# Miniprotein binders against p81326, part 210

Target 1, 226 residues: p81326
Amino acid sequence: MLHFGGFIMEINHISKILEKEREEYIRNKVEEYLKQGFSKDDAVNKANQSWRTYIGHRIQDVIYNLLKKFLKDSGLKVTTDKALNNRNLPEELDKVKRLIAINYGEYLFLPDADVIVYKVENNDIKIIAIISVKNSFRERRFETTYWKLKLKESPVTSHIKVFLATPDKDNEISYKCPNGKPKKMRIILEYELDGIYFLKEDFEETEKAKHFGKIVEDIIEISKKL
Below, E stands for the ipSAE of ESMFold2; O stands for the ipSAE of OpenDDE; V2 stands for 0.75 times the mean of E and O plus 0.25 times the DockQ between their complexes.

## First folded at step 21 (miniprotein)

Design KM2 (at its last look DockQ between E and O 0.62; V2 from the best seeds 0.00; counts 0 for: pae O 2.4 > 1.5)
Fold by ESMFold2, look of step 21:
Structure KM2 (fold): chain B 226 residues (1-226), chain A 83 residues (1-83)
Amino acid sequence: as target 1 above (226 residues)
Amino acid sequence: SEERRKIYELMWEAFYLLWEALFLAEKGDYEEAIKKLEEAVKLLEEALKEAKELGNEELIKMVERLLKRVKELIEEIKKKMEE
């Protein structure tokens, strides 16, 4: 059966509608912050930060719910870094948190992993993958790569796959060598990460750079090898 | 306004349904994929109604284009089911 790659174009069209949402959102938020007594410059900066948080959360929520739904029949569970930062964790989630934590001497921190996939077998927990969700690469360009490198440093976490999921609307990492010149961000991300999954159709596909529609199959296959 | 917020909430719910349909179609579950797309059509029709009540011409045009494409996608999947 043929895949319907045209689906992704409809999702990108929604992203253009959401750009219109951004314009209205920012205008409204600037007015709110001005009423709270912030300067115009501060109000604009806070409004842009608010939008980035809002849109990142909406995209992450879609990805989280899709993975939760489509991985369930394979015995795989899904949680988020925000859920793991709650004060009173169930025992299962507390174990998940401990299995991905990174040691910084006196301190223990979670990687910035938006979505975490794991399985439970006889009360034994195995972390399969973490997925970083990026709407834009204007900030925190290599943060996901940093976390992959940190996870590789310990035998306990070195098996964990680190994926990036992105619409990459502005083509910041969509092509490896645009105009014959290496794109540093794309090349480093693809080299260091276990996979990049695009929520769009127009990008340079490789063994590690794929359509987001393949992520469920890939995660299931990885889980069978662990 | 609350009306504008409702429109974008409907668009996000439709966005989720479009991705659901993609995952279903890639598994070969074409009937369920069409069901999800038809649910998305209903949400987009509601969003269009709300956009028209606001008089937002730019948003109206964008929602109309998306709605047309989703309906075309439903027909494309139906054709694939016959092959």
Scores: ipSAE 0.650, ipTM 0.859, lowest interface PAE 1.2, mean pLDDT 85
Fold by OpenDDE base, look of step 21:
Structure KM2 (fold): chain B 226 residues (1-226), chain A 83 residues (1-83)
Amino acid sequence: as target 1 above (226 residues)
Amino acid sequence: SEERRKIYELMWEAFYLLWEALFLAEKGDYEEAIKKLEEAVKLLEEALKEAKELGNEELIKMVERLLKRVKELIEEIKKKMEE
């Protein structure tokens, strides 16, 4: 196994290169927010949050495109929650949307589903997996876990695997028990989710915690059992 | 500036190809990985040209660093193919 230890180093290296883009981006956003009447401190904070959102979307797009490409030969299809947020959906996507919906009695709501993997067999759609992409865990740390638990409550959705993909830049969930101290977030996420896929090299590997490079193989294997 | 935006866009596209290449390499598809990296080199060379035309030393250095790394990865993969 060519441990191309380089994939993640390259992500980090490119992230460093993009830090200069960040500096320009932040400067421009700060100026924008100052013009809107925010204080300097508030403008800086908002600019930083805007950057995190921007980078998060870029990472999500990369993951989506990779999965779409590498799962295509296996007959698997990929979509996003954004694509489902339309009143006029093709029949196939309308079915996908309905098959991931969570029942709250009088209302149906969709889980956060950055990437949705499904297959079409005999005109029937089967949802295989939902992948949540998180660049950082500063906000809504257990949101993905909540959605997994909610999906598990219905026989319609209980089979759907929920995965987390993250670079974990701040090493929040890379290790279970660093220095003898348990990391609650890692332990809970690994326990509740079907898998965690790291876009990094330096992490504690387990049965559920793997390098992102394994996600395609795992999804294909799951699809064969469904 | 629009020119700086174009350079960053090229760098992002190269980055996507780099990710794809690394993913391919992990699967053992070294030949296809190299093709993606070679495409990334072309994009980065264009970015470098634009950065030089703009006269932005910072962007020039950034693109050169990324270009160097992509070329190093090509050589690393080629070496693995010979093993």
Scores: ipSAE 0.203, ipTM 0.620, lowest interface PAE 2.4, mean pLDDT 87
ESMFold2 (binder alone), look of step 21: mean pLDDT 88; pTM 0.868

Design KM3 (at its last fold request DockQ between E and O 0.89; V2 from the best seeds 0.00; counts 0 for: SAP 70.305 > 70)
Fold by ESMFold2, fold request of step 22:
Structure KM3 (fold): chain B 226 residues (1-226), chain A 83 residues (1-83)
Amino acid sequence: as target 1 above (226 residues)
Amino acid sequence: SEERRKIYELLWEAFYLLWEALFLAEKGDYEEAIKKLEEAVKLLEEALKEAKELGNEELIKMVERLLKRVKEMIEEIKKKLEE
């Protein structure tokens, strides 16, 4: 087979080019908010929040569309938390929602599950994996681990694989021991989650920490065990 | 600003196509992977044209380098398929 390093290298290359978008996006948004009468401090804060929403949606869309396309031939379906939050759900998606919801007394909440992979067999739905997409780790850095632990609390949801997908541009979790000191965030995320998939080339690869290019193969393998 | 947003729309589409090509190559669909890479080349050429119209020299250089390397990748894959 061909070696895939060339593809990964050029994906990393265009990712570096796309990093240039941030500065221009924020500058333009600050100008827009200033014209609307916001103070400089408010305009900057709003522009940065707008960027976080924008870039998060971009990465989520890429991941969703790739998984939907490349898992279809294996009998696997893909949906999103946005689709599950619609009030008028088809029966299939309503069942998916109920199969991942976490009970908090009188309230049911969905875990942090940007992308959900499931299969349908004889009208029975099996949830395979939940992918949390994080562009950066600002606050609530361990939100994905919280949801994995909550899913583990019930035998109905404990089989669900919980993955983190991230470009990790700021190298917040790319290495276990940068500068010789254990990186708590990387160590805990890797320990608690079923996998971390990096949308970049420069990271410490382990059994659980892999390039995102491996995620389709991994999900298909997992689905065959269910 | 609107012109620079158009450039990034093209680059995001090329980014997706490069990912598609990787997954296609992983499943052995090399002919289809080449088609996705060729589609990405067209988008990158369009992005380069827009960058030149804006005079953004850094972006021009970065896109030119990526474009050259993707074209080289296409030729290497084609060469291996001939074997």
Scores: ipSAE 0.842, ipTM 0.924, lowest interface PAE 0.5, mean pLDDT 89
Fold by OpenDDE base, look of step 21:
Structure KM3 (fold): chain B 226 residues (1-226), chain A 83 residues (1-83)
Amino acid sequence: as target 1 above (226 residues)
Amino acid sequence: SEERRKIYELLWEAFYLLWEALFLAEKGDYEEAIKKLEEAVKLLEEALKEAKELGNEELIKMVERLLKRVKEMIEEIKKKLEE
């Protein structure tokens, strides 16, 4: 068995190089905001927020493209919430949008769904999984859990698996009980979600917490049962 | 600078290719995995060239190390396929 440890190590190394992009990015953005008349503190805060948005999109795009490519041969399709945010949707995507909608009585709202995996069988669409991509957990730590619970409340959506994919650079959820202290966020996310996939090597593996390299196999297996 | 941006874009592309290679290897498609890694090597070599032109010693060292390791990984996979 090829020790995939080598691949993961190199991926981690590139990630470290890309993190250095942050320093340069922040410096340039701070300078830009200072020129716009913001205070130093405001410029730094805005620059940091801009970086979070930028890096989040980059990671999400990588994950989306990987899933799209490697699920294709299994007959599975992939889309995003952004693609669904259109008034004029193709019939297929319009159906996808409707099948992930959450009922709030007078209103229907969509869950946060960075990546949506579905299949088409006999002109029927079946939603398989939603993947939430989080680069950091500084904001809205349990939002994904909220959406999972809401999806579970309806027989229309209760079968949809909800996964979290994260590099967890700050080690916020990599371990359940480091130094004998329980990490509430890891425990709750793992309990409520169908799986957590780490884009890193150093984490506590469990039945639900796996390396991101396993996500394709897991999704294919789920699709066969649905 | 435009040059720095180019380096990081190359590294993002290499990052994707390494993940792609990993997924291929997980499927047992080692030959295709090697092809992706070889593509990554080309991108990293270009990134290294650009880093040298910028004179960023830290970035040069980091990219050189990565390039070496990816090449070693290719050789390791090739060796296993011959066994």
Scores: ipSAE 0.813, ipTM 0.917, lowest interface PAE 0.5, mean pLDDT 92
ESMFold2, look of step 21: ipSAE 0.754; ipTM 0.898
ESMFold2 (binder alone), look of step 21: mean pLDDT 86; pTM 0.846
ESMFold2, fold request of step 22: ipSAE 0.832, 0.776; ipTM 0.921, 0.909
ESMFold2 (binder alone), fold request of step 22: mean pLDDT 87, 87, 87; pTM 0.853, 0.849, 0.851
OpenDDE base, fold request of step 22: ipSAE 0.801, 0.802, 0.803; ipTM 0.915, 0.916, 0.916

Design KM4 (at its last read DockQ between E and O 0.75; V2 from the best seeds 0.00; counts 0 for: SAP 70.145 > 70)
Fold by OpenDDE base, fold request of step 22:
Structure KM4 (fold): chain B 226 residues (1-226), chain A 83 residues (1-83)
Amino acid sequence: as target 1 above (226 residues)
Amino acid sequence: SEERRKIYELLWEAFYLMWEALFLAEKGDYEEAIKKLEEAVKLLEEALKEAKELGNEELIKMVERLLKRVKELIEEIKKKLEE
């Protein structure tokens, strides 16, 4: 077994370099917002929010493309909630949308689904997994858990696995009980979700908390049981 | 600057390739993993060149370190393939 530790270490290193982009990005955005007439404090706050959105999308795109590529040979397809937010959908995607929709009585809403993994068999679509991608847990900490619980309530969606993928740069959920203090967020997320996949080396590994490199194998295995 | 943007885009591409290499390695496709890492090295070398042109000492140091480590990783994988 290749000591994947070396790979992960190098990936972590490049991630640190990419974080330096933040300084320049924020500076440029602050300048832009100042020109728009915002106060310095408002400009900084908006710039920081813009950065969070930007970096989140970048990580999401990486994860999406990786999953798309490595699941393809297994006959699995991927899409996103964004791709489903169109009035005119291809038949296949329209079916996917309907199969992940959550019933709120008069309304159907989609869960947050950064990546949706599904298979097509004999013109039938089976949803396999939803992957939520989070770069940080500063806001909406249990949103993914909410969606998992909602999906579990319906026989139509109860089989759908919900995974979280995160670099967890701030070590918010990397360990269950650092220094003997329970991390509520880690414990709850691990309990409620089907798995947490870390894009980092330094985390507490469990049956449900794994390195992101394992996600493809796990999804393929799940797909065979459906 | 446009040049800085280019550097970070190269780094993002390298980041993706490194993850791709990891997934390939997890599947036992070590040869393909090496190819992806070699592609990443090319991108990192280009990023380093651009960083030097900008005169950003911190970025130069970080990219140089990464480049060295990725090359070492490639050699480690190659050695394992020969065993």
Scores: ipSAE 0.799, ipTM 0.915, lowest interface PAE 0.6, mean pLDDT 92
Fold by ESMFold2, fold request of step 22:
Structure KM4 (fold): chain B 226 residues (1-226), chain A 83 residues (1-83)
Amino acid sequence: as target 1 above (226 residues)
Amino acid sequence: SEERRKIYELLWEAFYLMWEALFLAEKGDYEEAIKKLEEAVKLLEEALKEAKELGNEELIKMVERLLKRVKELIEEIKKKLEE
């Protein structure tokens, strides 16, 4: 058992450092784009998009490595949508890709998975969960719920748990009914997804909305039922 | 600058170790959690050295505060280990 006050202070300090990184990153990127001949408005927009990609990859890498490390003793394997898009996939990963892909006629697309947890039993692969990593919801409010609904359309994928992992830096979904009024984004995400895992301390915890530290235990428990 | 990028590489590695220690501590693996936090301290101290060389006073203060809190967390976990 860690003390509540001490741990909150460490996470708060990390968030402050990341705010400083963001400011410096965007300043440098704007300078780069201006040198390339972009207008100021275009340079700022491109810099912000670059930051969103950068920070998303950083957080995804942390989550991937943590899950890979802490799920291995339970016989669970972890991969990413990036890894599944590599050329010349090993047979195991090629099967994972086929088992999670969504059919759009002549096109096959991977859902917004980011991180994928699966197990292998007697040469058969069972997808346990996907984790979508989002730092911000300003422009992509319900993307993850779309993928959950698409996965539910087939008996092959309907069992797959869909989780959202987020620092929720802008407090867009941290509380269900702030000021007594339902927050649409939080309500719908919590209702449709199998879980929301917060990489911060200040949020309303529910049976589906938990601290990220609980995700390993939850995934292991789900895997025992499959 | 390139030196600022190196500082944040060290900080992200430390952040990962801190999260890793959290999962270890929740499992009751306090000795391994302490080892990961001690590794994070070394990275934070290196990041602090780099920030001082650049004269980045805001980042220096932020890293110093984080470093102090991580050292305090190590002592808190040591107390739980001795119980």
Scores: ipSAE 0.752, ipTM 0.897, lowest interface PAE 0.8, mean pLDDT 87
ESMFold2, look of step 21: ipSAE 0.712; ipTM 0.879
ESMFold2 (binder alone), look of step 21: mean pLDDT 87; pTM 0.857
OpenDDE base, look of step 21: ipSAE 0.737; ipTM 0.892
ESMFold2, fold request of step 22: ipSAE 0.742, 0.719; ipTM 0.894, 0.882
ESMFold2 (binder alone), fold request of step 22: mean pLDDT 87, 87, 87; pTM 0.858, 0.857, 0.856
OpenDDE base, fold request of step 22: ipSAE 0.797, 0.797; ipTM 0.914, 0.915
ESMFold2, last read: ipSAE 0.672, 0.707, 0.733; ipTM 0.861, 0.885, 0.890
ESMFold2 (binder alone), last read: mean pLDDT 87, 87, 87; pTM 0.857, 0.859, 0.858
OpenDDE base, last read: ipSAE 0.797, 0.798, 0.798; ipTM 0.915, 0.915, 0.915

Design KM5 (at its last look DockQ between E and O 0.40; V2 from the best seeds 0.00; counts 0 for: pae E 3.4 > 1.5, other shape alone 3.605 > 2.5)
Fold by OpenDDE base, look of step 21:
Structure KM5 (fold): chain B 226 residues (1-226), chain A 83 residues (1-83)
Amino acid sequence: as target 1 above (226 residues)
Amino acid sequence: SEERREIYELLWEAFFLLWEARFLAERGDYEEAIKKLEEAVKLLEEALKEAKELGNEELIKMVERLLKRVKELIEEIKKKLEE
């Protein structure tokens, strides 16, 4: 069995290199905002926010493309909430959109769904999983949990698995009880969600908390039971 | 600089390829995994070249280390395929 340790180390190393991009990115953005007439403090704040958005999108795109590629052979399809945010949707995507909608009485709203995995069988669409991608947990820490709970309230959506994928660079949810102190966020997320997948090695593995490398197999297995 | 941007784009592409290779290896597709890693090596070599042109010593060292390790990983997988 190839100790995937080698792959892991290299992926971690390149991630560290990519983190160096931040320093250059921030510097360039600060200069740009200064030229636009912002104060130094405002320029720094805006640059940091821009970086967070940028890096979040990059990670999300990587995850999306990986899932799309490796689930394709199993007959599974992948889309995003962004793709569903269109007035003129193909019939298939329009159905997907409707099948993940949450009822609020007079209104239907979509959950945050960075990645949506579904299958088409006999012209029927079955939603398999929603993957939320989070680079950091500074904002909206339990948003994914909220959506999972809302999806459970309807027989139409109750079967949909909700996963969280994260590099967790700041070790916010990597361990349940570091130094004997429970991390509320990790415990709640793991309890409420169907799984947490880490794009890193240094984390506490459990039945629900796994390495991101396992997500494809897990989704395929779930799809066979639907 | 445009050159710096190019280096990081190459590294992001290599990052993706490394993940692809891992998923391929996990499913037993070692030959395809090697191909992805070899593609990553090409990107990393290009990134290294650009880093040298920029004179960024830290980036040079980091990319060189990564390049070496990816090559070693390829050799490890090849050895296992021969067994």
Scores: ipSAE 0.745, ipTM 0.892, lowest interface PAE 0.6, mean pLDDT 91
Fold by ESMFold2, look of step 21:
Structure KM5 (fold): chain B 226 residues (1-226), chain A 83 residues (1-83)
Amino acid sequence: as target 1 above (226 residues)
Amino acid sequence: SEERREIYELLWEAFFLLWEARFLAERGDYEEAIKKLEEAVKLLEEALKEAKELGNEELIKMVERLLKRVKELIEEIKKKLEE
């Protein structure tokens, strides 16, 4: 009866209409950085990073709050990469951090995991899933795939599901073969990841590529198998 | 005084509030969904004011249509909450 489909403006339309305003924001930030003594190239890079960071942070907040709220009754807990980098880390979160860390010889690094879902059973922590949030794929387009492959290299982390959540505002991965042309990025991401969850309506839905609203049920079902 | 938020920030925040409200309503959390939609209305009303100051007719029409649809959805969810 209640429906949101079709009348909530699609992310692609909003992004196109706001392109002039985005360009103005970037220009203003570039001028600010130039006045601070940065080179033109550095100022442009910093300005673009500021905008991307803002959008990405908001998406992460939405995902974190919704997952925390709706996974709690299933005995699942949710944390973030920001919380895991806190210098005042509680013991439970320290264990979560250790359970997702990747060994690079003398160095131990966390994967790029924006939101982490785990459960606690008999004082034992099991990591269920890592959700990577991407607002754009123009740079570092396969980073999430890299971390999935690294997690697969060890029996200790190979069970961890790696999901991508995205509005895909520039239509970079929404379809596998738009106009008959294979979209390599979508095909590789869907093949390698455990799921892609879209915050928009216009995309090719598959068993692995679905609306973000399905993520709660999917995570709960996965947790029951562990 | 507070710095005026740029119109693109207002619209992006409103957009994600609408998506959050959809998620909440699909899970039966109608009170929180209404709260998010009402927050989105406030942002969209400010965005409309800014769009009019810019004279961007395409954006004005889009925001006005979206505002009307969101307000109607709020009323429908309020009715469902009372059931």
Scores: ipSAE 0.357, ipTM 0.687, lowest interface PAE 3.4, mean pLDDT 82
ESMFold2 (binder alone), look of step 21: mean pLDDT 85; pTM 0.833

Design KM6 (at its last look DockQ between E and O 0.73; V2 from the best seeds 0.70)
Fold by ESMFold2, look of step 21:
Structure KM6 (fold): chain B 226 residues (1-226), chain A 83 residues (1-83)
Amino acid sequence: as target 1 above (226 residues)
Amino acid sequence: SEERRKIYELLWEAFYLLWEAMFLAEKGDYEEAIKKLEEAVKLLEEALKEAKELGNEELIKMVERMLKRVKELIEEIKKKLEE
């Protein structure tokens, strides 16, 4: 496969445009919350939370549509947590939902499963991978690793690959030893997860930490082993 | 503003096309990758026009840089296709 370094660097310019969108979004939301009577501190906190939700969904939609388009010819299907939360699920999606659910005694809950890749063979559904989209690691830093560990506890879900997709614009996990100091978050995430896929150029590439452009090939390769 | 939101939507659509082109190039489908990049150029040129009408100098500069780099990528892929 051919690789285009200039293309990857141009994606970083898009990331800078997204940062400008963030600044404007936060400013507008703070003014909105102040108008509603919130304190400055509360308005800022609410605006930042609102942004994290907004950007996460935008990135998730991009990832979903790209994977759906490029995995279809390999017999692989893609869905999202949004689709699985519909009131009246088609039988196929209801089975997907049940196959990724985690048992907590009397309760069943879905893991952090923003995007789900699966295949259908003879009316049998096999979950290949889930991709968690995360744009900030300031809160719930290891939530994705928790879900990976829970999926490993059952033989019916232990095969499911758990990937993290991130722009990591603040460089929270881009390098293992920035400034010569081990970055705990990057090291643990890379150790526990099956892969980290960066939507930017500037990061330390490893066997598990790759450009997002490699994810389609990786998923197809995994699906052939199942 | 509503005009600024329109510009960001064009940029998000261009972002999708850039990743689409990258996946096509990874498959060796260079001609289709170029078509997607040319479509992205059209959206970026529209975004630039809107940014100029708004008078937003920072946004104009960012879109111009992005547009230049996408056009350079098109030429890089064309050159590799001919090799």
Scores: ipSAE 0.599, ipTM 0.844, lowest interface PAE 1.3, mean pLDDT 83
Fold by OpenDDE base, look of step 21:
Structure KM6 (fold): chain B 226 residues (1-226), chain A 83 residues (1-83)
Amino acid sequence: as target 1 above (226 residues)
Amino acid sequence: SEERRKIYELLWEAFYLLWEAMFLAEKGDYEEAIKKLEEAVKLLEEALKEAKELGNEELIKMVERMLKRVKELIEEIKKKLEE
């Protein structure tokens, strides 16, 4: 336990250093967009959007690689929605894609699934969990909840756990009721999803809201019950 | 600049290694955790070198502090293994 606190502090510190990258990144992008003929306001907005995309991919890649590595020994496999976005898929991934599809009558669509955890037993694929990675909640705040509810509607997908992983840098969902005021987003996400995992130290811990360090253990436990 | 980009890439790699070390420590694999932290130290030392070449005093201080803290964490874990 003592070591966990130490690790978290160092992780938080390096995160702060990486946040300095934002300042430099934004400055450089603003200059680039100004040279392209955009107004100052437009350049700033575009730069901020570019940063959000960039940092989102970085965090998603970190989470994907960690899960892939630490779930491997348990016989669990990991993929992404990007990997499934191909016309020519290996048989295994084609099955994974079909097993997470949501029925809309005439059409099948895939949920947003940044990370997909599954196992292969006796040539059968079982989807265990989908992890949505969100760096910020400025856009599409309840999209993950929508997909969870849609997956729950089918006996084919109802067993799939849906988790949210976030650093929540702006403290949008870190606490349920700060200063006596309920945070609707935290309450709803925690209620509807199977878990929220924070890549930070300062948050309100509950049965469903945990430190990201617990996600591997939780997924392994779920996999044993399925 | 290309140099700044290199520094931040090193820091992202170090960030990953710290998480990896944490997960290893949670499993009780302290020896392997130490190895990952030592790898992170190497990356941070390289980042520090590049930061000094750029003359960014703020970044130098931040990386130096990080380097010190990671080394301290390694020593703390080593002490626990000897107990």
Scores: ipSAE 0.788, ipTM 0.908, lowest interface PAE 0.6, mean pLDDT 91
ESMFold2 (binder alone), look of step 21: mean pLDDT 86; pTM 0.850

